VHH binders against Daf-12-interacting protein 1 (din-1). Designs and how they scored, part 27

Target 1, 171 residues: Daf-12-interacting protein 1 (din-1), of Caenorhabditis elegans (g5egk6r2213to2383)
Amino acid sequence: QRWFYKHFPMVWTGRLALKSTEAMINLHLINGSETFLNDVLGRQVTEENPRRDSVKILQRLRLDNGQVEHIYRILTNPEYACCLALSSVNNIENLKENDTNLKSHFIDYLINKKIAGISSLGEVETKFKSARVHVFAPGEIVNRYLSELATSLHDYLQNTDTRYLLIVFTN
Below, E stands for the ipSAE of ESMFold2; O stands for the ipSAE of OpenDDE; V2 stands for 0.75 times the mean of E and O plus 0.25 times the DockQ between their complexes.

## First folded at step 18 (VHH; framework vhh_7b2m_4)

Design c5 (from a4 with P108E; at its last look DockQ between E and O 0.61; V2 from the best seeds 0.64)
Fold by ESMFold2, look of step 19:
Structure c5 (fold): chain B 171 residues (1-171), chain A 124 residues (1-124)
Amino acid sequence: as target 1 above (171 residues)
Amino acid sequence: EVQLVESGGGLVQAGGSLRLSCAASGFTFSSNAVGWYRQAPGKQRVVVASISSGGSTYYSDSVKGRFTISRDNAKNTVYLQMNSLKPEDTAVYYCARLITEGDYEPLEDAFDYWGQGTQVTVSS
């Protein structure tokens, strides 16, 4: 909706990958530093500026063994970046296939396994800073995050039944 | 030339122990996470354990409490101490370098170099 995009404009588009499956996503910054995010993913100032084109899940974090509680403070740190990831409507001819991949191979997979996805983005001098990336499907930790830091967004997502991931970039 | 050379495999009876070692060369060992995966005949490879450059570890549920991963940066070597072995542990064990840290469960795409493997056979 127009309310959502006014408050949380898109800051990156690219591929989220897990195993042999990809989904195109748009990221919308909801908390933290746009400067940090741009340093990690690359600037989108001109056509010549490099940008990373994908984030690949390479590790998993169990959500049912207490580990996530130890990192919650880091995930909420305003010097880093927390984004809402939505299916990319404007970049993919096969919108239905992309929505299906995002739901089945990312959201449902993470929920059913009770895990978060983890990526590690390596530093490239002069181009990209390094980051750890946590990918969460809707659930208890995300509800806590949104209830504490973005109450209006939390209500919006529940009322519109929006399909999303929460993606957090840290260092 | 990145090289990872496993040793210490063999035949052991159930309940026994083995210690695998992996000599690393061709990269800065102390700055990289490393780990072990295994593959039984006809099965897909699975992660066993990993260790970060700083010593944080991950173990699969099937080996947690029985196996211990460790590293000696002075010798560029990673070890897997395998206790209370079961026939289900029979596999070729591969030492591998991770492109991530070793603190969370790596998926198979997280390994970028691996050795030739060492056979571990646990007899019933």
Scores: ipSAE 0.544, ipTM 0.754, lowest interface PAE 1.0, mean pLDDT 87
Fold by OpenDDE, look of step 18:
Structure c5 (fold): chain B 171 residues (1-171), chain A 124 residues (1-124)
Amino acid sequence: as target 1 above (171 residues)
Amino acid sequence: EVQLVESGGGLVQAGGSLRLSCAASGFTFSSNAVGWYRQAPGKQRVVVASISSGGSTYYSDSVKGRFTISRDNAKNTVYLQMNSLKPEDTAVYYCARLITEGDYEPLEDAFDYWGQGTQVTVSS
């Protein structure tokens, strides 16, 4: 765990929402532009340096064979930020529940439905840039991506029981 | 107040066509995505089509190639041209405002306002 946090620092914390469920997540940048991500999500919850509080999945993308290459191209676009989303640990009392929510209502949901979650973040003048957000559960596409572009992380995740989502931000 | 008012529904024979209209008011139409969903008796609501503020469109698999969604921002109106109608298309069709942009399939909670609906009946 120490290795992970050392190599992939947390860059954002907030709510991930899907339907009537939400989970607190930490985003760890694994590939892409930190600057871009910062412009989209912000870093701090201050007036001078605001941060988005949540990302809500409002659309879905079917992960059929025809979409795999397209999705892979998105994941490998140079103008992107790819993050690993982990359950937030800020509240120990709620950690178990949060982790359960993340697994049942997000990870398992996406896997069972064979979909990626999609969010469209609008531009907020002088505060946040717009972005499209793809939320992936572990699976073939994610494994392929990680094996090619984040090998060390791929190995780490293969050897741990880490519950995670892969979240990609693009223009 | 946000209002969406559907029109154009009716009875049509299989293979026929209908054009639905939805007049929108109470919000900046040109800056919002809008769409259509339908609900058949005893069935769940399903998204039919959506169009983003930028004109990107989404269609459900069941209507691809047959239905066309379009918008006229000057008239604050969204349209659904329905061709080659099938009995399976029988449903109440609702116009709705989307709270998200894009051309992917909207989730049910992506809609925040919707109209009263218009009945479309396709006879065999």
Scores: ipSAE 0.798, ipTM 0.888, lowest interface PAE 0.5, mean pLDDT 92
ESMFold2, look of step 18: ipSAE 0.543; ipTM 0.757
ESMFold2 (binder alone), look of step 18: mean pLDDT 79; pTM 0.804
ESMFold2 (binder alone), look of step 19: mean pLDDT 80; pTM 0.814
OpenDDE, look of step 19: ipSAE 0.765; ipTM 0.870

## First folded at step 19 (VHH; framework vhh_7b2m_4)

Design d1 (from x4 with S100T; at its last look DockQ between E and O 0.60; V2 from the best seeds 0.65)
Fold by OpenDDE, look of step 19:
Structure d1 (fold): chain B 171 residues (1-171), chain A 124 residues (1-124)
Amino acid sequence: as target 1 above (171 residues)
Amino acid sequence: EVQLVESGGGLVQAGGSLRLSCAASGFTFSSYAVGWYRQAPGKQRVVVASISSGGSTYYSDSVKGRFTISRDNAKNTVYLQMNSLKPEDTAVYYCARLITEGDYEPLEDAFDYWGQGTQVTVSS
């Protein structure tokens, strides 16, 4: 919908990976610092800062009641970048497959396992050595976050069958 | 060539202790996180513990309070001190290099190199 793209422009496109599965996603900034996001993912301005084209989940975080407040703090920190991840493919023929992969191997997986996906972006010697990616599937925590801090988006997502992940970049 | 060589495994009685060592070579040891995972016969691999390049540690719930992972960068060695061993700790223990940092549970594909393993057997 035009409204969504107008209010939440795409800030990144690339591959999300978990185990042997990959999905193409677009990131839309919901809250936080776009500058931080660009610094972490690279701006492709120089050879020293190439644009990252993939994020691989390599760790997992158990979601339990004791961590809800901690997670919420992460989601609401203005120094970080909170993004909505949507399915994206350049080839229309692969759209259904990509959507299926995103749902079955990422969203459903995270939900069923009651976990968040974690990726470390500090593998390269950068000023963001401690940068991390947190990948959340729709659920209680994400719903609470959206309802409180992105009400319009929350309403939009509730009225559509949009498959999405919430991805937070932290340092 | 990246190499990881485990040692220190053996037979021990329940309640006993073992200290595993892993000698690393072929890469800048201090720049990588390293960890231990184990595999019992007929069971899946399970991450036991990991330590980041910065010293942050992760432990599986089953070994918390009993096992301690540490590293000596000068010796390119990672250790696993195992106390209060239980029969369910019986497995082949593998030292592995991680391609990710942090203190969360690493997935299996977070490891890019691992050793041949050392057998740990805990008798009742």
Scores: ipSAE 0.768, ipTM 0.873, lowest interface PAE 0.5, mean pLDDT 91
Fold by ESMFold2, look of step 19:
Structure d1 (fold): chain B 171 residues (1-171), chain A 124 residues (1-124)
Amino acid sequence: as target 1 above (171 residues)
Amino acid sequence: EVQLVESGGGLVQAGGSLRLSCAASGFTFSSYAVGWYRQAPGKQRVVVASISSGGSTYYSDSVKGRFTISRDNAKNTVYLQMNSLKPEDTAVYYCARLITEGDYEPLEDAFDYWGQGTQVTVSS
């Protein structure tokens, strides 16, 4: 736990949405550019330039038809940003409910359908740059990513049985 | 006012073809992804096909290889060419504007405007 937060501090908190369900998440940058991530999610330079507070999944990408292989090079590009998403709440009752939503409505849903979630974040002048967002549950593509680009984190996640999503921001 | 008007539906025998058209107005058509979804009686709406502003396409597995989506930005029109029709294709077909790109499967929340629909009936 202390090892994880020393190496991957939280860089964003907000809501992840799918259909009628939301879960509060913390993002921890594990590979790529924090500058790119902040340009997309917002730098809170002034009160008029707040950060984005949510990411909504609006499309699905099948993982079992070879389509993700065509974009894997983009997902691994160090100019973009790859984050680990963990549950975020302020007390244990909310944590249990939030963690249940994250597991059932995001992680299990993505695994059972064999899909990744996709969001498209539009540009907002002076506030946010645009981005594509890919949301992955643990599985073959995530194991490949972590084994190639974050091996120590991969070992940590396997040994601690941590519930997570991998969320990749590109343009 | 955003308007999407479908046409070209009708009754055909299995194995036949139909071409659906959707006339768009009230927005910059060339800037948006557009698509077709269908709803059979008593069933949920399902996405059939979509096309991005740049021409990238998505097809559901049930229609891939039989249906072709295309667009004519000069006429503000999107088309769905439907070949090798099956009784299972019987539904009301709706044209819709998407708030996402049209290259991956859109979820229902990705639609922000749709038309009145056109009935397609495929007899055995």
Scores: ipSAE 0.554, ipTM 0.767, lowest interface PAE 1.0, mean pLDDT 87
ESMFold2 (binder alone), look of step 19: mean pLDDT 83; pTM 0.837

Design d2 (from d1 with Y58W; at its last look DockQ between E and O 0.70; V2 from the best seeds 0.67)
Fold by ESMFold2, look of step 19:
Structure d2 (fold): chain B 171 residues (1-171), chain A 124 residues (1-124)
Amino acid sequence: as target 1 above (171 residues)
Amino acid sequence: EVQLVESGGGLVQAGGSLRLSCAASGFTFSSYAVGWYRQAPGKQRVVVASISSGGSTWYSDSVKGRFTISRDNAKNTVYLQMNSLKPEDTAVYYCARLITEGDYEPLEDAFDYWGQGTQVTVSS
């Protein structure tokens, strides 16, 4: 536990939504531009500099066709922000429900459908930069990415049986 | 008030072509993605095509290569050119405004306004 948070501190917490279901998640930056991520999600310097509070999946991308290779190149682009998403534990009375929603309605759903979730975050003048968001469950693309670019994290996630999503912010 | 009005539906023999139009009003058309979905009797709605404000497109596998979505921002109109029609294409076709881009498959809650639909019937 202490190893993970030492190397990948939380950079954002908020709601992930799909259809009628939400789950609270924590994001941990794995690779790419922290500056870009902060421009998109908001800089939490004071209470007067708010962050976005949610990301909603409204499109999907099929992962079982020939376009998966260009997506992998997006995952490895250092100008984007690739994050690990874990269940938030800061609401103990809803902890079991949140874990169940994240697993059943996001992770298992994406795996079983063989898709990535897609969201679009619009620009808000000088507060938030726009971004496209790709949401991936564990699977071939994510395993290849972690095995090649974040091997110690990949081993950690396997050894602890940690449920996660990989969320990439692109422009 | 947002309005979307479909036209151009009708009866056509298998293998034929049809062009649907959708006139949009009550919003800044050029700033939104737009799409088409269809609903056959007794079946759920299925998204068939979408187009971003910038012209990027997405098509379902069932229509890719046969249907072409396009837009004319000067006329606030979106079109669906349907070629090589099959009896399976028989449905009511609806145009809709997206709250997302139009370059990937939209989920149903990506649409916030719909038209009344136009019937397309393809005879075998």
Scores: ipSAE 0.571, ipTM 0.782, lowest interface PAE 1.0, mean pLDDT 86
Fold by OpenDDE, look of step 19:
Structure d2 (fold): chain B 171 residues (1-171), chain A 124 residues (1-124)
Amino acid sequence: as target 1 above (171 residues)
Amino acid sequence: EVQLVESGGGLVQAGGSLRLSCAASGFTFSSYAVGWYRQAPGKQRVVVASISSGGSTWYSDSVKGRFTISRDNAKNTVYLQMNSLKPEDTAVYYCARLITEGDYEPLEDAFDYWGQGTQVTVSS
């Protein structure tokens, strides 16, 4: 765990939402541009640039064989930001519930439905008008990505019972 | 005040066609994605089609090849051309504004405003 936090620093904490369910998550940057991530989520430097505290899944992407390569290209684009989402440890008062929600209403849901969660994050009249978040549950695509581009993390996750999502921010 | 007003519904025989219209007001229409969802009695709402502000379209599998969504930004209107109608298409059809963009399937809660709906009945 110490190793994990050393190599993959937390870059964001907030709410992930799907339908009527929410989970508190921490985002850890795996690959890509931290600058881009901060631009999209906000830096809280000024009132005009507040830090986003929630991401709500509003769309679904069906995962089929035809989409695998496309998704892989998204995941491997260095201009984007690829993050590992973990249950927030700062939510002590309902940690167990949060973990359960993350698993049942997000991870299992996405797996069972064979979908990725999608949401637009861009604002009209900004350079990030097409900014989007992709939420992936563990699976073939994610495993392929991790095994190829984050081998150490892949090994770590394989040897632990860590519940996680892969979240990619794109533009 | 955001308003969406549907029209064009009615009774039609199986195999027939209808064209629904939705007049939007109270917001910058061209800056938002819009869509249609339908709800049959006792059933959950189902998203039928959507069109992004850029014109990208999405259709549910059940209506692909039969329905066409389009928009006229000059008229602040979105349309749903429904061809080859089936009895299972019977429902109240609602025009709705999306809070997300793109050409992926919107979730049911991806809408923030919708109209009163227009009844579409397809007889066998």
Scores: ipSAE 0.746, ipTM 0.863, lowest interface PAE 0.5, mean pLDDT 91
ESMFold2 (binder alone), look of step 19: mean pLDDT 83; pTM 0.841

Design d3 (from d1 with L107F; at its last read DockQ between E and O 0.82; V2 from the best seeds 0.76)
Fold by OpenDDE, last read:
Structure d3 (fold): chain B 171 residues (1-171), chain A 124 residues (1-124)
Amino acid sequence: as target 1 above (171 residues)
Amino acid sequence: EVQLVESGGGLVQAGGSLRLSCAASGFTFSSYAVGWYRQAPGKQRVVVASISSGGSTYYSDSVKGRFTISRDNAKNTVYLQMNSLKPEDTAVYYCARLITEGDYEPFEDAFDYWGQGTQVTVSS
């Protein structure tokens, strides 16, 4: 756990939404452009530098064996960011509930439906850039990606019971 | 007030064609994605097609190659050209405004306004 946070610091915190359910998550950058991600999501460092509060999944991508190639195409985009999403709460009393919610309504849902979640973030005047967001639950596609592009993280996740989503931002 | 009014539905024989129209008002039409979903009796809503504000389109697998969605921003109208209709296409078709852009399949809750619907019946 200490190793993870050392190598993959948190770059964003906020709400992830799917249908009528929301979960609080932290994003950890694992590959790609931090600058791009900051332009898209913001990082509330000062009052003058706001952040997006939420990412809403409003579309779906059906996953099949061919979708692996789609992910790789996304990674060839000059502006992309790949993040690991972990459960987050402001209040420790809500931690278990949030974890359960993330697992049941996001991770398990995506797995059972065999889909990736899609969000389209619009440009906000002079504040945030637009982006397409792909949300993946753990599975074959994610494992393949991590094994190739984030081997150390892949190994870490294979040996822990960490609940996570892989979230990719593209222009 | 946001309004969406569908027209063009009716009874058609299998293999026939229909063109649905949806007149939009009460909002800046060109700034929004719009789409069609259908619902058959006793079945869930199914998104048929959508078109983004930029013109990118999505089609469900069941209608790909047969249906075409288009928009005329000058007329604040979205169209659904339905060719090679099948009995399984029978449903009430609803025009809807999307709260998201893109060309992927929208979730059912990706719509914030929709019309009263128009009945499409395809006979064998």
Scores: ipSAE 0.833, ipTM 0.908, lowest interface PAE 0.5, mean pLDDT 92
Fold by ESMFold2, last read:
Structure d3 (fold): chain B 171 residues (1-171), chain A 124 residues (1-124)
Amino acid sequence: as target 1 above (171 residues)
Amino acid sequence: EVQLVESGGGLVQAGGSLRLSCAASGFTFSSYAVGWYRQAPGKQRVVVASISSGGSTYYSDSVKGRFTISRDNAKNTVYLQMNSLKPEDTAVYYCARLITEGDYEPFEDAFDYWGQGTQVTVSS
C-alpha cells in the first residue's frame, strides 16, 4: 500500500545473509538517526557515493534469556537507527523466490530458534562507520516496539500479512 | 600462513580440571576474536567459548560457570580453563579465529581458521 511508502521511504537496499542463504531487502527507517544510518551503510545512489551491499549474520542472541529489558532499551536509543526490512522487488519470479527465502531462512528460522541475528559492520576509513546490527523476526520485543511507537505501522503489517524483519543499527 | 596449535588435552576423571592452550601465528593476534569449538563423536561442532579482541566473552550454557576463556596478546595465546569436568565434555576441542567480535554466540561460518584439535576425554 502507498500509505506505507509515504510514511517510511526506502533508505537502503542490499543483501541480508544467514548461513548459505541470501535475501535482497529494502530498509525503511522507522525510528532514530538517519545521519547515523547513512554513516554506517551509505546511500542507495546511481554511481558515485559508496554503500555497503550486504549484511551477514554471523552471531546470535538468545531471546529467551531473562534480559529482554536490555534488548528493548537498545532498540529505543535515539542515537541509533531502527529499520523495517522488506523483500526487495525485482522480477515477479525473483520476488517469489526472494520472499520464500526471507520467510523460511530468516523469519521462521529466527522465530523457531528464539534468537536475534547479530552482524558486525567494520569501519572502512573515510567511507563507513562501524556498527552492531541486530536482526529481529516478529515476536514479543518487536510487537512491543511497534505497538508503543508505531501503532498504525503495526496494524498495517498485520492486516496485509507482510513478511518483515526489524533491523537495528547501534554502536 | 595462519596457524593455530592446540595443546593441553588428555584423559581426566570427572570433576577434574584441564587447561587448554592455543598458540597463534601468521596474523595480528590482538586484532581478532578467537575461541574454542568442540566436537563430540557423531555430533556437530558447537561453540564453547569465544573472546573478542577487547576481552569481551561468550560462553555456551553447558560450560558457563565452569570454563574460563582468556587471552594473552603478548604471547599470541588463547586459553581455556576447564573446571568441574563432566563426561559430556568429552570431545575434540578446536581453537579458531573469528571474523566477528565473539561476544555473542558465533555461527559456525564466523570461524575462518581452525587448528587440528586436541582430544579431551572425561571418564566417569
Scores: ipSAE 0.641, ipTM 0.816, lowest interface PAE 0.7, mean pLDDT 87
ESMFold2, look of step 19: ipSAE 0.632; ipTM 0.795
ESMFold2 (binder alone), look of step 19: mean pLDDT 81; pTM 0.821
OpenDDE, look of step 19: ipSAE 0.787; ipTM 0.885
ESMFold2, look of step 20: ipSAE 0.543; ipTM 0.760
ESMFold2 (binder alone), look of step 20: mean pLDDT 82; pTM 0.833
OpenDDE, look of step 20: ipSAE 0.788; ipTM 0.884
ESMFold2, fold request of step 21: ipSAE 0.574, 0.593, 0.591; ipTM 0.792, 0.796, 0.788
ESMFold2 (binder alone), fold request of step 21: mean pLDDT 82, 83, 82; pTM 0.829, 0.845, 0.839
OpenDDE, fold request of step 21: ipSAE 0.803, 0.805, 0.816; ipTM 0.895, 0.897, 0.898
ESMFold2, last read: ipSAE 0.570, 0.573; ipTM 0.788, 0.782
ESMFold2 (binder alone), last read: mean pLDDT 82, 82, 82; pTM 0.826, 0.829, 0.832
OpenDDE, last read: ipSAE 0.807, 0.811; ipTM 0.898, 0.896

Design d4 (from d1 with S30N; at its last look DockQ between E and O 0.66; V2 from the best seeds 0.66)
Fold by ESMFold2, look of step 19:
Structure d4 (fold): chain B 171 residues (1-171), chain A 124 residues (1-124)
Amino acid sequence: as target 1 above (171 residues)
Amino acid sequence: EVQLVESGGGLVQAGGSLRLSCAASGFTFNSYAVGWYRQAPGKQRVVVASISSGGSTYYSDSVKGRFTISRDNAKNTVYLQMNSLKPEDTAVYYCARLITEGDYEPLEDAFDYWGQGTQVTVSS
């Protein structure tokens, strides 16, 4: 019925955190290894409560100093997992707060600082594979990526004025 | 217990050099990124430099090209070589342990332990 969810199923729901602020998000795999993503996030990404419950931004990477080709390689590596992150709605009272937090404390923060957010997810023996995580707001590099590799998705996001982040899990 | 002890601070003339040391104990030094923060009077504490367990580094724009962070894993020690010092480098410098790698700019909550600091004063 709905084109987006048919083509980009949700693979994880959890918290994205920065300092004392968090937002609930859903991840939808766009490109890369679903096997790697499942190994990082937990045994089954379709379980109601995945074993990993959050990703915390603890570092930042400058985007305004000529890192474009490096970042693009991260986004396009087929052994990694590139995901679209959308607000996760669980009730009406929390919807506005969650959307506000996602916009102001994550999207706008990353755009205004001209940075990507960085997290590191440690290995947990038999449960979770380790990963580095890159969190990108909409912008030149992300727009190039979507325009070149996911044109229909890019059009969908623009036509619906959808708030999003691009989150990439790397090994 | 985790201990980080800074040394090497002092008074130095503008244009001069100074080398800070930080002796670490109470944890597996080789497994952690470490770095330096500084706090000028009346200012917020800001990151100066960090170094991963594997040697990758980050420098803030204000010190890049003038300061060099390094580590000696055999001595459990991290160093900050400060060259071409300016009056605006005047601050208390803190050694700190990171819960992340040291290759990208750490945010303020990426540090979990730091020392008492060492004063650096750069005179005109």
Scores: ipSAE 0.564, ipTM 0.771, lowest interface PAE 1.1, mean pLDDT 86
Fold by OpenDDE, look of step 19:
Structure d4 (fold): chain B 171 residues (1-171), chain A 124 residues (1-124)
Amino acid sequence: as target 1 above (171 residues)
Amino acid sequence: EVQLVESGGGLVQAGGSLRLSCAASGFTFNSYAVGWYRQAPGKQRVVVASISSGGSTYYSDSVKGRFTISRDNAKNTVYLQMNSLKPEDTAVYYCARLITEGDYEPLEDAFDYWGQGTQVTVSS
C-alpha cells in the first residue's frame, strides 16, 4: 500500500455518480498527462476555474470485440489521463457503504452490462468542450492495458482484493 | 423558459412512415444535444435516437436503419424520420434536451427537459 501511494499519487477526490447512486472515489494517476487532468477537472486556482467535485456517468458504451482496439488506443494516448479509481478512505463515516456502492452499483453494474460509463465534462465556451470521461470496470480491456503499460500495478491488483475502476479522461 | 414541442405523430399502417418534429425554444439550441425517447403503455421509456450539437448521432438497436434523426439549427428544430414502422414502435414519443454530448447511448437521467410528447400508433 505504501508502494502504491508512492508510485501512483492521488490527484483527485470526489463523487462518482451513476443514476441514483454515488460513491466517493480517489483518483490515482497511472499514465498520461496530469496537466490535462487538472485542466479538465479544474485547479481551483481562481473562482473562474473551480475544482470539479463530481463526475456523473450519463452515457453507456457497449464493449464488444470491435471496440477493443479503439478503446485501447484511447487508454494508451499520452495526451489523455488514465487514472485508477479507488474507494475514498476519507469517507470514514460511510466507508463500508461507500465500498459496497462502488462494488455493486458501479463495478458489477458495468461488468454485468458489458459497458463502459461515459460522461462529457466539457461545457460551452470552455477550452475542453469535448472532454470526456470513460469509466471501465476490471475486465479484458483493463487487464490488457495494465499488463502492458502498468505491469507493477497489474501485479499489485492481481494479488489484492482491491476494488477499482479505470477512469480515462479524454479530449 | 426551455420549451420543447413535438408534432407529427399519428396513426399509420405497418410499413408506413412518419416524420416527427420538435420545436425548441428558451435555450441556445445549437449548443445542446437533443434526442428522442419513447414510452409505450406499461413499459419503461427507451431512448430512440440522439444527435449531438456537432451532429453525431446515436440510434437504439431497434430503430437502426429505419429511423433518422436530424436537426436544423436555423429553425431550432430536431426531426425524427421514421420509416418501415412496426406495431412495436407504437408509443408516445418525446423530444428531449441532453446535458451530455457524444454519440453514445444516453442514460435516462441525461435528459433535463422534454416535451409533452406525440402519440405514434402503428397498426398491423
Scores: ipSAE 0.768, ipTM 0.873, lowest interface PAE 0.5, mean pLDDT 91
ESMFold2 (binder alone), look of step 19: mean pLDDT 82; pTM 0.828

